# VH-VL binders against q8eqq3, part 9

Target 1, 246 residues: q8eqq3
Amino acid sequence: MKIHIMIAEDERLAREELMYLLQQENDIILCPSAENGDQLLNLYQEYNPNVIFLDIHMPGINGIEVAKKIRNEFEDKDIIIIFTTAYESYGVQAFEIQATDYLLKPFSEERFKIAMNRIRKTLSTKKVRKPKVDKLVVNLDEKMMVIDPNQIGFAAREGRTVKIHFISNEVIETKMNLKELEEKLSGFPFYRPHRSYLVNMDCIKEITPWFNGAYNLVIKDLAESTIPVSRTAAKGLFDALQGVHH

## First folded at step 3 (VH-VL)

Design C1 (framework fv_amivantamab_arm2)
Fold by ESMFold2-Fast, scan of step 3:
Structure C1 (fold): chain C 246 residues (1-246), chain A 119 residues (1-119), chain B 107 residues (1-107)
Amino acid sequence: as target 1 above (246 residues)
Amino acid sequence: QVQLVQSGAEVKKPGASVKVSCETSGYTFTSYGISWVRQAPGHGLEWMGWISAYSGNTNYAQKLQGRVTMTTDTSTSTAYMELRSLRSDDTAVYYCARDWGKLLYFDYWGQGTLVTVSS
Amino acid sequence: DIQMTQSPSSVSASVGDRVTITCRASQGISSWLAWFQHKPGKAPKLLIYAASSLQSGVPSRFSGSGSGTDFTLTISSLQPEDFATYYCQQANSFPYTFGQGTRLEIK
């Protein structure tokens, strides 16, 4: 597994020390580094890294605000965040923002290796392949429906429920949330282009640019529905569709 | 910390042009876009168009196509909106707003610039 | 163009009241709707984005709901600073369009 890592660090010596440590690892691809939070958000959207090493104390938007934006505004729960800080007291806040670890400056090789082990454990957990599901069973208020996942174009969260849209134009409504649906569809080519959508990649017909690196996509036979692709999800979607390295 | 500061009020004659500036601070200018929105007296908000400070790409409302030009100056972190061939119904308060598309809607706005078009 | 229709055009309420404002799109816009508060002499302020997501720094008494064509903004316990005009805005497609506004007045 290749791990794409991005650094945001405004102090040159701390940035270079962290880069030196990362370059000693065999399974890492280092993305362009950022010197402030706004630059990191731009690069994060372009490169879609697996891991961000994020300095808490940067001019402008600080690292905690950047992490909150990634988790809440971009709805990215899967990216691994490792905070870097000169101050021990921020460990508690790192835990509250769903960070995997934090590193105190100056960086020790021992603590860095512990953080790297936690990163790899977290990624291996996310990459564990579950047995392929041939059919999906969905509970509806009056009945259970047996679904062929290949006939699903997309699913969308609408208020408190999820609607599953079939390429036949049939729609069903379920109390199952998108995360649960995604887990049950493990083994089929479904992708989360946006927090409120799950799409069948085999059914994508067209992808059109939108504002600031975001896209819209259209599903085969469901052209009346336009599905958003967040800037953060775009690279992963194109990589999955093309099977190529960027 | 984040601020968008617009140029001052303008009074123009019909047929003239106006250029409103929006000077930004407290964030990386080239990481976001700027939308322009106006409000005529007694009317609601009207979107005029958008420009990416990252790429320079623009998108303009159809009714203003050919009369509006949006530009940026990265060296001063400033966005500009020029409206030509002014009519009396262009009298409005003009706003700039930071825009991240469908992900982050107009989260910071300029204070507004009153443009009055009268003979 | 997608037309946004707000209801009511004005509402009179007292501090502590629950206030609901409705917005209807002329065609499906999924969840791509935002709510703004506008006070005279000030710039509009983002309250809710993506139909139901609360903007940072906005009080929790504000909430949004809906999808497709029908959306609501709710203020659960009206405060004195909430008297303002409220606008919905669709971000589904160009051009972005706003509702006509709902003026919230002291009763």
Scores: ipSAE 0.000, ipTM 0.388, lowest interface PAE 18.2, mean pLDDT 81

Design C10 (framework fv_amivantamab_arm2)
Fold by ESMFold2-Fast, scan of step 3:
Structure C10 (fold): chain C 246 residues (1-246), chain A 121 residues (1-121), chain B 107 residues (1-107)
Amino acid sequence: as target 1 above (246 residues)
Amino acid sequence: QVQLVQSGAEVKKPGASVKVSCETSGYTFTSYGISWVRQAPGHGLEWMGWISAYNGNTNYAQKLQGRVTMTTDTSTSTAYMELRSLRSDDTAVYYCARGYYRSSWYGMDVWGQGTLVTVSS
Amino acid sequence: DIQMTQSPSSVSASVGDRVTITCRASQGISSYLAWFQHKPGKAPKLLIYAASSLQSGVPSRFSGSGSGTDFTLTISSLQPEDFATYYCQQANSFPYTFGQGTRLEIK
């Protein structure tokens, strides 16, 4: 199971440090990060993360206000909240809004490890949260299309556009780039095997070795298409497919 | 300067609908919700519902469910409250107020001036 | 729904008096309680939020206390402009609910 984690942090260095620590974990998917509370609330509702790391001191709406809004206004008692702060005095407020832990800046690997262990223990006793986004809306030149992500086999970049290939053999073309598409499909089992491809892991039928640690893969019901897997993406793909997440 | 400015007084017949607007300025509209509160003559304050200016999520008082609709227009930073199938006991002053995550912590701190809605035959 | 009950329903007082208004919630609301002042022809005005925090611009003679189910609003030295109706309001959960109000009248 992959743990979807979101960060809200206005200080670039602190945000990058936390991202680095999180990216060392094998069982997480890092959602787009927020630089302020308003952006966090937008991304939270779109991506439905399991965990939020919340900086208390952000311009505008602060982290305590964000957490209270999530708990009370959105009535989300299940999301795991970890506060980040330069100050030790916020423990009472963290308890009141049912935060799982808090981390002092600068972050230590020891305290981070303890917080991650608490996250994993909490999630092992809760029902796994399903993504709130169960449809994908894509803008085409003349219309918007509502798509079931489970029907997508893969997407490929061709010039300045991306073609989305359905397992029905239908193909649509969008000006959305692969990174945007990957972000919108966050929470679904999609993987980037190559800079020009995004694949539905549930639809992979066959993987064959190629030169120098690279591979080719074939999608179910789209056997005439062979999709390259880069050397750098190969290990992560096999780990994801085999459930090596911890 | 944070301001909420409401539309003017309305006189309606029973069975009609009324739509009250609440134009906001001086703050980031999508950072707050808007509550609607009314007061009938001789009665206390009654909460009608709330809307998130961020995503449009609403929560309505049970007795008004099915008759009230709250909406926002982020391009104009304006909230709306529509009440349908009006009855004489809907005669009241209607207020918009910013808050919700802030009212859970900071309260409904800025209010519109009020809109008198009179329902009579 | 959480029911909010205020006491007294009305009180008559003189300038300089100490006035206390109480509010009781039918279930625990932690500190998610606000106090409002309401004068005829005007919008309600927030006085206290989070049970005890004084709103910016509100005179220090106003204070709030309590947590859980029992709350109080105190005016330590009543001024002429304080004659109004006062409401408590819980913000713990939807639907938000107000007390019935306490009318503060000049003696």
Scores: ipSAE 0.006, ipTM 0.403, lowest interface PAE 14.6, mean pLDDT 81

Design C11 (framework fv_amivantamab_arm2)
Fold by ESMFold2-Fast, scan of step 3:
Structure C11 (fold): chain C 246 residues (1-246), chain A 122 residues (1-122), chain B 107 residues (1-107)
Amino acid sequence: as target 1 above (246 residues)
Amino acid sequence: QVQLVQSGAEVKKPGASVKVSCETSGYTFTSYGISWVRQAPGHGLEWMGWISAYNGNTNYAQKLQGRVTMTTDTSTSTAYMELRSLRSDDTAVYYCARVKYYGSGRYAFDIWGQGTLVTVSS
Amino acid sequence: DIQMTQSPSSVSASVGDRVTITCRASQDISSYLAWFQHKPGKAPKLLIYAASSLQSGVPSRFSGSGSGTDFTLTISSLQPEDFATYYCQQYNSYPLTFGQGTRLEIK
């Protein structure tokens, strides 16, 4: 497994030193880097990284506020956050928002390797395989729905809710986030082509290339729904479609 | 362990196109860039451009802009360089090289392919 | 384009000699300069990056110095395997450019 990592760092030299350290690792794919918090939030949604190295002191929205948005507004409890800072006194805030680690600038190779080990340990424990079930049970306001996963074309995050789209074009709304849904569907051929989408690979009708290695999927539903594929997710999707299921 | 292996020599007529491949192994392909450098007989090294295997971003020498295209195929860890509208002065050995980042804007071409001779003659 | 000029164009030396090759940029490139060794029939080999940083695996008799527009590559005690053509290369500005090369020959 390759680890997708994103950096947010407003100082060019600090960003470049971190990038250099990351490029020494053989199990990492580096996502586009952000120079401020707003840029990171946009790239985070597009590239769906496993790990963010997040500078605390950035102009505009700072790294603490970015982390709060990720944890609370986007409801992402699974993304690994490593804070970077020139100042030692941010450890208590880092633990309060469940950051995995904390790196002081300038970065040392020794301390960086400790952080990488923590990232790998955290990823190995978060990806606990659940037993396969034949049906998906979803709690709604008035009832529980028992769903045949083969009837799901895709699920999309819309605001703070997730909508499950059936190939019949029926739609249901759930408070479950996309990562929880993906976990419950782990026995079925679902894939994350984009931060905001979970797609049933058996329901992909066609794939259309776009510039810079991006793609669009067309679903085998009545509406012929179009789903974006991020550049980062594209290789994994093609590998999975061609019979590689890792 | 790190290795770049290029496709074999080619002979082309003026006006044709050539596509050279650079198959990589022994490292994480998408964490590095690939630079293309050529050397005409009796001349020095000339940079043609580079591509990031991470995001596909390219930068080409302006002299070659419009005639050169660099691409990558992450599924095979292979980089490609296509040169169109070939002229006799495009006869050269073409090299691919890995672009390694050392921090603070410092880059170098640390591992090179063996070279591909492209001959353009009528 | 930044023009890189090497001097001398050719130098003859004996094993054990101290050899210095210079490279001049037509404009300021800070320390964004690399040195390569190139032997006939082989690919170029990186020796020095960032003007003075020795590439891993390269013998310590090679050293680089300089900043701005004037740079030097020094071989402190020439060995038989060092006879080759040497190129400087700037990576401060696009397009990246190489010097014309310095041919190091046996005296």
Scores: ipSAE 0.000, ipTM 0.391, lowest interface PAE 18.5, mean pLDDT 82

Design C12 (framework fv_amivantamab_arm2)
Fold by ESMFold2-Fast, scan of step 3:
Structure C12 (fold): chain C 246 residues (1-246), chain A 121 residues (1-121), chain B 107 residues (1-107)
Amino acid sequence: as target 1 above (246 residues)
Amino acid sequence: QVQLVQSGAEVKKPGASVKVSCETSGYTFTSYGISWVRQAPGHGLEWMGWISAYSGNTNYAQKLQGRVTMTTDTSTSTAYMELRSLRSDDTAVYYCARSPWYKGYYYMDVWGQGTLVTVSS
Amino acid sequence: DIQMTQSPSSVSASVGDRVTITCRASQGISSWLAWFQHKPGKAPKLLIYAASSLQSGVPSRFSGSGSGTDFTLTISSLQPEDFATYYCQQANSFPYTFGQGTRLEIK
């Protein structure tokens, strides 16, 4: 399970340092970052992250007010909030809005690792927070099927048809092509590793090198399905998996 | 004009420690990281580690973990690299290099002139 | 650790020649690779970063290409000052690692 993390930080140096620290973790996906509170609220609603690193002092709506809006107006008690601040005296306010931790600028690696441990521990005790579920509607020959995109491991073109493979090992066949399917799954973490495949990045178990700069993906499904990655697609895939912004 | 000026050559005995300085000028010190790279005679370049002048956070090459310490002094815009328990195979030219951030990654764009450290009995 | 392997270990060339040096990573590093020029008695000089971005002040005869695991440095028309050792270096993950170097020698 990958942890989806979002940063709101208006200082370039603090944002870069936080990205550097997060990039060293192998179990995270970095959402697009925000430079102010309004941008964060928009991105928060779009990406539904597990964790927000939230600068208290930003232009316009400050981090405390952003956190209050998330907790009170959006009724979200499950999102993990880590405040970042240059000032030591925010512990009481952080407690009142149920923040998991706070980090003093400039960030120490030791203190960051403690915060990451608290995040992982908190996630192990909370219900799984899933990305906002818009259902995928697929036309089959005699019916329309309503699908949860998070249950899709990958889709593959097999001859004239596209087959959608669920992590449950169920398979459905559709007349939709892979480009149309990719467009309908816009907003979910799907990637085209190959002309004939569309993969759910949250369902990648391992990546193994092949020859000529190509790779194979192994999916977290019952069959441990193997999906090829072309040389040209590898850069974008590794960028996405290592938290580089798209 | 960006400059990194390193301390002078050192001759040390096995088991001793050496501390190399890297005095910077011509840019905002805390806006960049500093990498340390060495080259032993007849060998290639070897990355030793990196330090953020903003936070003081470090990352060291595994083979040097426990023997190397990197620090910064913001008041003098100076970075330091200390290597302990010196061995003859630590004989090398040691470089500091400014490390700007580029899209989440660090590159070494301006280098010090190098400091020769000789370890011999 | 990511291992960086350069080929060839040495190459002999004449002024005006087109020279190519290759670098292979033991695992995918996307485009996060730099190329350095190193001359005896001098500090290394950054030529290329992010696989293909030319560093300010570096002559346009230098170019970089590649992605994933295979990268190339090209000197389109070799000049006398270009005889040096060239190193690739991955910046994808700590610890950063260099290739063993390629010596470019006068033929």
Scores: ipSAE 0.000, ipTM 0.455, lowest interface PAE 12.5, mean pLDDT 83

Design C13 (framework fv_amivantamab_arm2)
Fold by ESMFold2-Fast, scan of step 3:
Structure C13 (fold): chain C 246 residues (1-246), chain A 122 residues (1-122), chain B 107 residues (1-107)
Amino acid sequence: as target 1 above (246 residues)
Amino acid sequence: QVQLVQSGAEVKKPGASVKVSCETSGYTFTSYGISWVRQAPGHGLEWMGWISAYNGNTNYAQKLQGRVTMTTDTSTSTAYMELRSLRSDDTAVYYCARHRYYYGSGSYFDYWGQGTLVTVSS
Amino acid sequence: DIQMTQSPSSVSASVGDRVTITCRASQGISSWLAWFQHKPGKAPKLLIYAASTLQSGVPSRFSGSGSGTDFTLTISSLQPEDFATYYCQQAYSFPLTFGQGTRLEIK
């Protein structure tokens, strides 16, 4: 529903112009901006945006190299990249790193709106990718853990990290975001009842009405935790539980 | 342990400027932003603005634009908020707070300074 | 700007009571809402973020719910230390905005 956008732009006026254009949109949350590639890589890891607007020409690591690091080293194929440049098309380079669009400086409102439309269309179609998984591999700070997804009750975002709660009451903490976790678990019956939660539907014990069409749910063997179900997610949850989900 | 320690109370005359400091410890200063929030006597909380400790980027409440400046000093892990052209209705307790932002939670404040009372009177 | 409206402006309650405080946003903010407790002479304290996630160290009698525009903070069994002013804060868009506060006082 809401698009998290981050900007990397070393020129203050260009950065402010882009911020102004983005703030006119009603479905956007603007992350802290970066003035160079190193700052963006730091902030990208902390804020996990959906979209980055990358100036190609920045001191130090340039925007193309930043995009390559995100795609290859962080293995993030889902982040939407929009390049910004004062020069003619970088079409071939942008295509090689799967950029969604590019914008020429100075920015026109018309061209910006076209890029925003492409962002929204790309976000709406990404949910069709659902690879199966037998085991889940989670990177912890100093080790990788191989997890049986059937042992997961739910996962919740807390601070910088996602906490995975096992039905054993064990809890582990990972830097993987909930969207990435959901995609890795696509072969298993997991559902997003809330932006901050991912639940194992096989482990749901009860669902209780709450406020304004919302619900709370309780996971088997994790009764101390109550998990919210948003009004917008409720219908989909009931449909999925009753086997009408397609 | 995370701590934010603010400078002491200030008494200023209308038209003066005040600069409040917020010294942080217990975490990597450049990994989080700092927001400033104030509360006038008998009133609620009011967000003044935010600064990135990494790059110094700021976002100020429109009401204060042109009168407020937020800065950081990475060498001392300290944030500053300067408010100019003080009015009597700027009398408030001023707080610094560690600013967090994450997908799924948005922008919120997990640790706060103790507050600095700024009194503006003739 | 996103306007945050809290209800009620004040509530009188006794120890052991269940208390609910409501917060409404002027536009959809997903689940990106935080709740703060504020006592005179002290800094505000984060209770809940992401509408329903309890901050570490906050007692389980506090809970939050809601999404979109309507949110609720519940204290299931009031304790003496809970008498304070409570604020909601939209975490969604700059400028960040708070509700006007709900003052919880002894009956």
Scores: ipSAE 0.000, ipTM 0.401, lowest interface PAE 16.8, mean pLDDT 81

Design C14 (framework fv_amivantamab_arm2)
Fold by ESMFold2-Fast, scan of step 3:
Structure C14 (fold): chain C 246 residues (1-246), chain A 122 residues (1-122), chain B 107 residues (1-107)
Amino acid sequence: as target 1 above (246 residues)
Amino acid sequence: QVQLVQSGAEVKKPGASVKVSCETSGYTFTSYGISWVRQAPGHGLEWMGWISPYNGNTNYAQKLQGRVTMTTDTSTSTAYMELRSLRSDDTAVYYCARGGKYWSGYYTFDYWGQGTLVTVSS
Amino acid sequence: DIQMTQSPSSVSASVGDRVTITCRASQGISNYLAWFQHKPGKAPKLLIYAASSLQSGVPSRFSGSGSGTDFTLTISSLQPEDFATYYCQQANSFPYTFGQGTRLEIK
């Protein structure tokens, strides 16, 4: 894969430094560069890059406002934004607009390589955005059911069977175990908060603390179902909900 | 070495079409836009339009909208400009130019083809 | 469309002279201005980009200045090979537009 990168930078020497660093990479295609925000927005629409290195301090519309327009007005959540600046004080604003990284001038090769690694990792992740399975097929005694995983709130083990609870409050019972169900749902945001439960993280309404690092979570189903979270599962659950990866 | 090499001179009758090619080498074809610029005898330079080899996006001068089509073939690193319904005032030298980057970040025409003379006469 | 107007339309000069050509945009174009030299039978040649940056391989006697709407190309000591037509061009927005050209002639 070739990564299409665009630079917006009003200082010639800073632009030349970034272009020199980018030209050392073997998987990069450089789009035309911009010297101000208006030029970048025009070139961005014409060239549709994967990544923008965006100077915060440019005449006219600044880099933060450019990034906000891309995220909010153009609805482009997929483009990777790396801010560049001589000043440390913009980290909070970069976080607000979901920038992938932030480079301080003058650019070090070490920091640049870290940013490039993060770009490549982010692009690899985006390639697998679509779930591995669109539907779940479950064998029941008299028939096979084709299920939309997005409609599942949680599954719970009861003896030798697993009950799959839909957000509609419908319930089906299967002899498939929770591990097998988890594997079949690996492309969807399911998590094991407890040995007897598998939950859809998109369906969690609230989390309340209990004793000694344990929690309870409430599902967005009609019954307001309550599911326990063990101490050992708690950290992984919070990491997964906040987008932190191990 | 960056080079843009254009197809040879053409003589056409009014109402005909002409398609000029611009074969590029020495750089990554999809990294730079290509503009087309013409000059009629006794007149100045006139911008005709621009194409991105990266995604095929085009922007044409309003005067030529509906008569001009710009295309690219990334497998041969070649840009094309087709002008239809030719008139005698389309007689000109037609240039392709790389819409280049330069280290200032300004979008300009840093490398040009040698030009193609198109003569339209009845 | 942004209209580019050059002055003068023609100038007669001798080798060794200092020559100045001006270009005015009908609206602000920041520094998105280039200067080209054009000789009969040849493609245009980029001399100056970003209003004041000298293109690689172009003699240092050429210089550009200006920003916004008013721009100047200067040749500090005219040489025989400099007799040509000179064009300014804005790249601030589509459609890109050229000045009408300034013809530099032998006196």
Scores: ipSAE 0.000, ipTM 0.395, lowest interface PAE 15.8, mean pLDDT 81

Design C15 (framework fv_amivantamab_arm2)
Fold by ESMFold2-Fast, scan of step 3:
Structure C15 (fold): chain C 246 residues (1-246), chain A 119 residues (1-119), chain B 107 residues (1-107)
Amino acid sequence: as target 1 above (246 residues)
Amino acid sequence: QVQLVQSGAEVKKPGASVKVSCETSGYTFTSYGISWVRQAPGHGLEWMGWISAYNGNTNYAQKLQGRVTMTTDTSTSTAYMELRSLRSDDTAVYYCARLYRSYGYFDYWGQGTLVTVSS
Amino acid sequence: DIQMTQSPSSVSASVGDRVTITCRASQGISSWLAWFQHKPGKAPKLLIYAASSLQSGVPSRFSGSGSGTDFTLTISSLQPEDFATYYCQQANSFPWTFGQGTRLEIK
């Protein structure tokens, strides 16, 4: 993932120096730069950066007030703020904002490198987690059933309905389509080997070659069912089973 | 020429849902946020929430959390506000407004949509 | 939530008068305050943003001042079209909140 960085800096030379240093990095995308607080707030809404380098002393609205606005306005308040200033002390409010780092002008390459490493460390500790679903609720015509996803071997589309096959050999029929079921099982190790099938990868027993780059797979304790793997889905399936992410 | 055009007036029964649209033109839709503000008869203005047309981020007024959903459709430059489980005190004129410069600076407003919840 | 309190709740004035409306925030909001004019049957109209910046197309008789918790809207020479309800709004933190409104009535 590339890091989107925005600068707000009143002084042309300081702004150009920061831009030069940032352009030497290979894992960032530099957003349009702002020359004052008003411009930064407008650009922030448009570009939604991961990181802001923010001059404390700008004409008009100062950098601390800008940082407070950003922290208070947006729901996901994990924006990384790096203050820039000619002065070491700027008051209590800067600590209330919890800035990640602080750069003194003129910028040293060594100090900038330390700040970049702190940015990368902070971003690497942020875990993007999809909502964890411990149970699956499926609407049947006569009732709602609470299902343990780990007990599902596979699901298959038959006409207008989907049949969910459990490793117990029990079968449940639902009007939910495979895409909706796949979305509800997000966070569990399910894979689409074919347009008409959704399989639990933890339950795959065997995969055998078929014709023209396609495969067949068999689920544990459901050996009577042979499930097709399309040519286009094969690579992704093998990568997922071996823990390789593309 | 910036314009925000809202859908027409609606009459709903308690417990129903209403979805108001706000079709925009004359500017780059994804560069500005859209806020929703309502006014009940004889009462003041009440902010309901905000949505970014750029990334879909939303922020809803606490008293409406769980009943309101704001969405955008970039292909039609349209914002939507859906309010569920309607009560008689939801009777109000609902406005969409374009957010400029992130100051709560609403420079262009829709004409308003009257939603009446019968009791 | 930040509470916005306007004073007075209503004021009666004559054309040509100077009118002052105040708005107080329950917490510091820096300069993140806007003023709106609202007339029956019409959408609200932005007058002032960032506490003191005049919106394009708004007559110069309108002015705003203040910072922190205390803010003022001034109309220097009232015109007939200025009789309306005026609202302040803070944009410092979510949820954004409006004052209760000040009704400006002809005497």
Scores: ipSAE 0.000, ipTM 0.399, lowest interface PAE 15.4, mean pLDDT 80

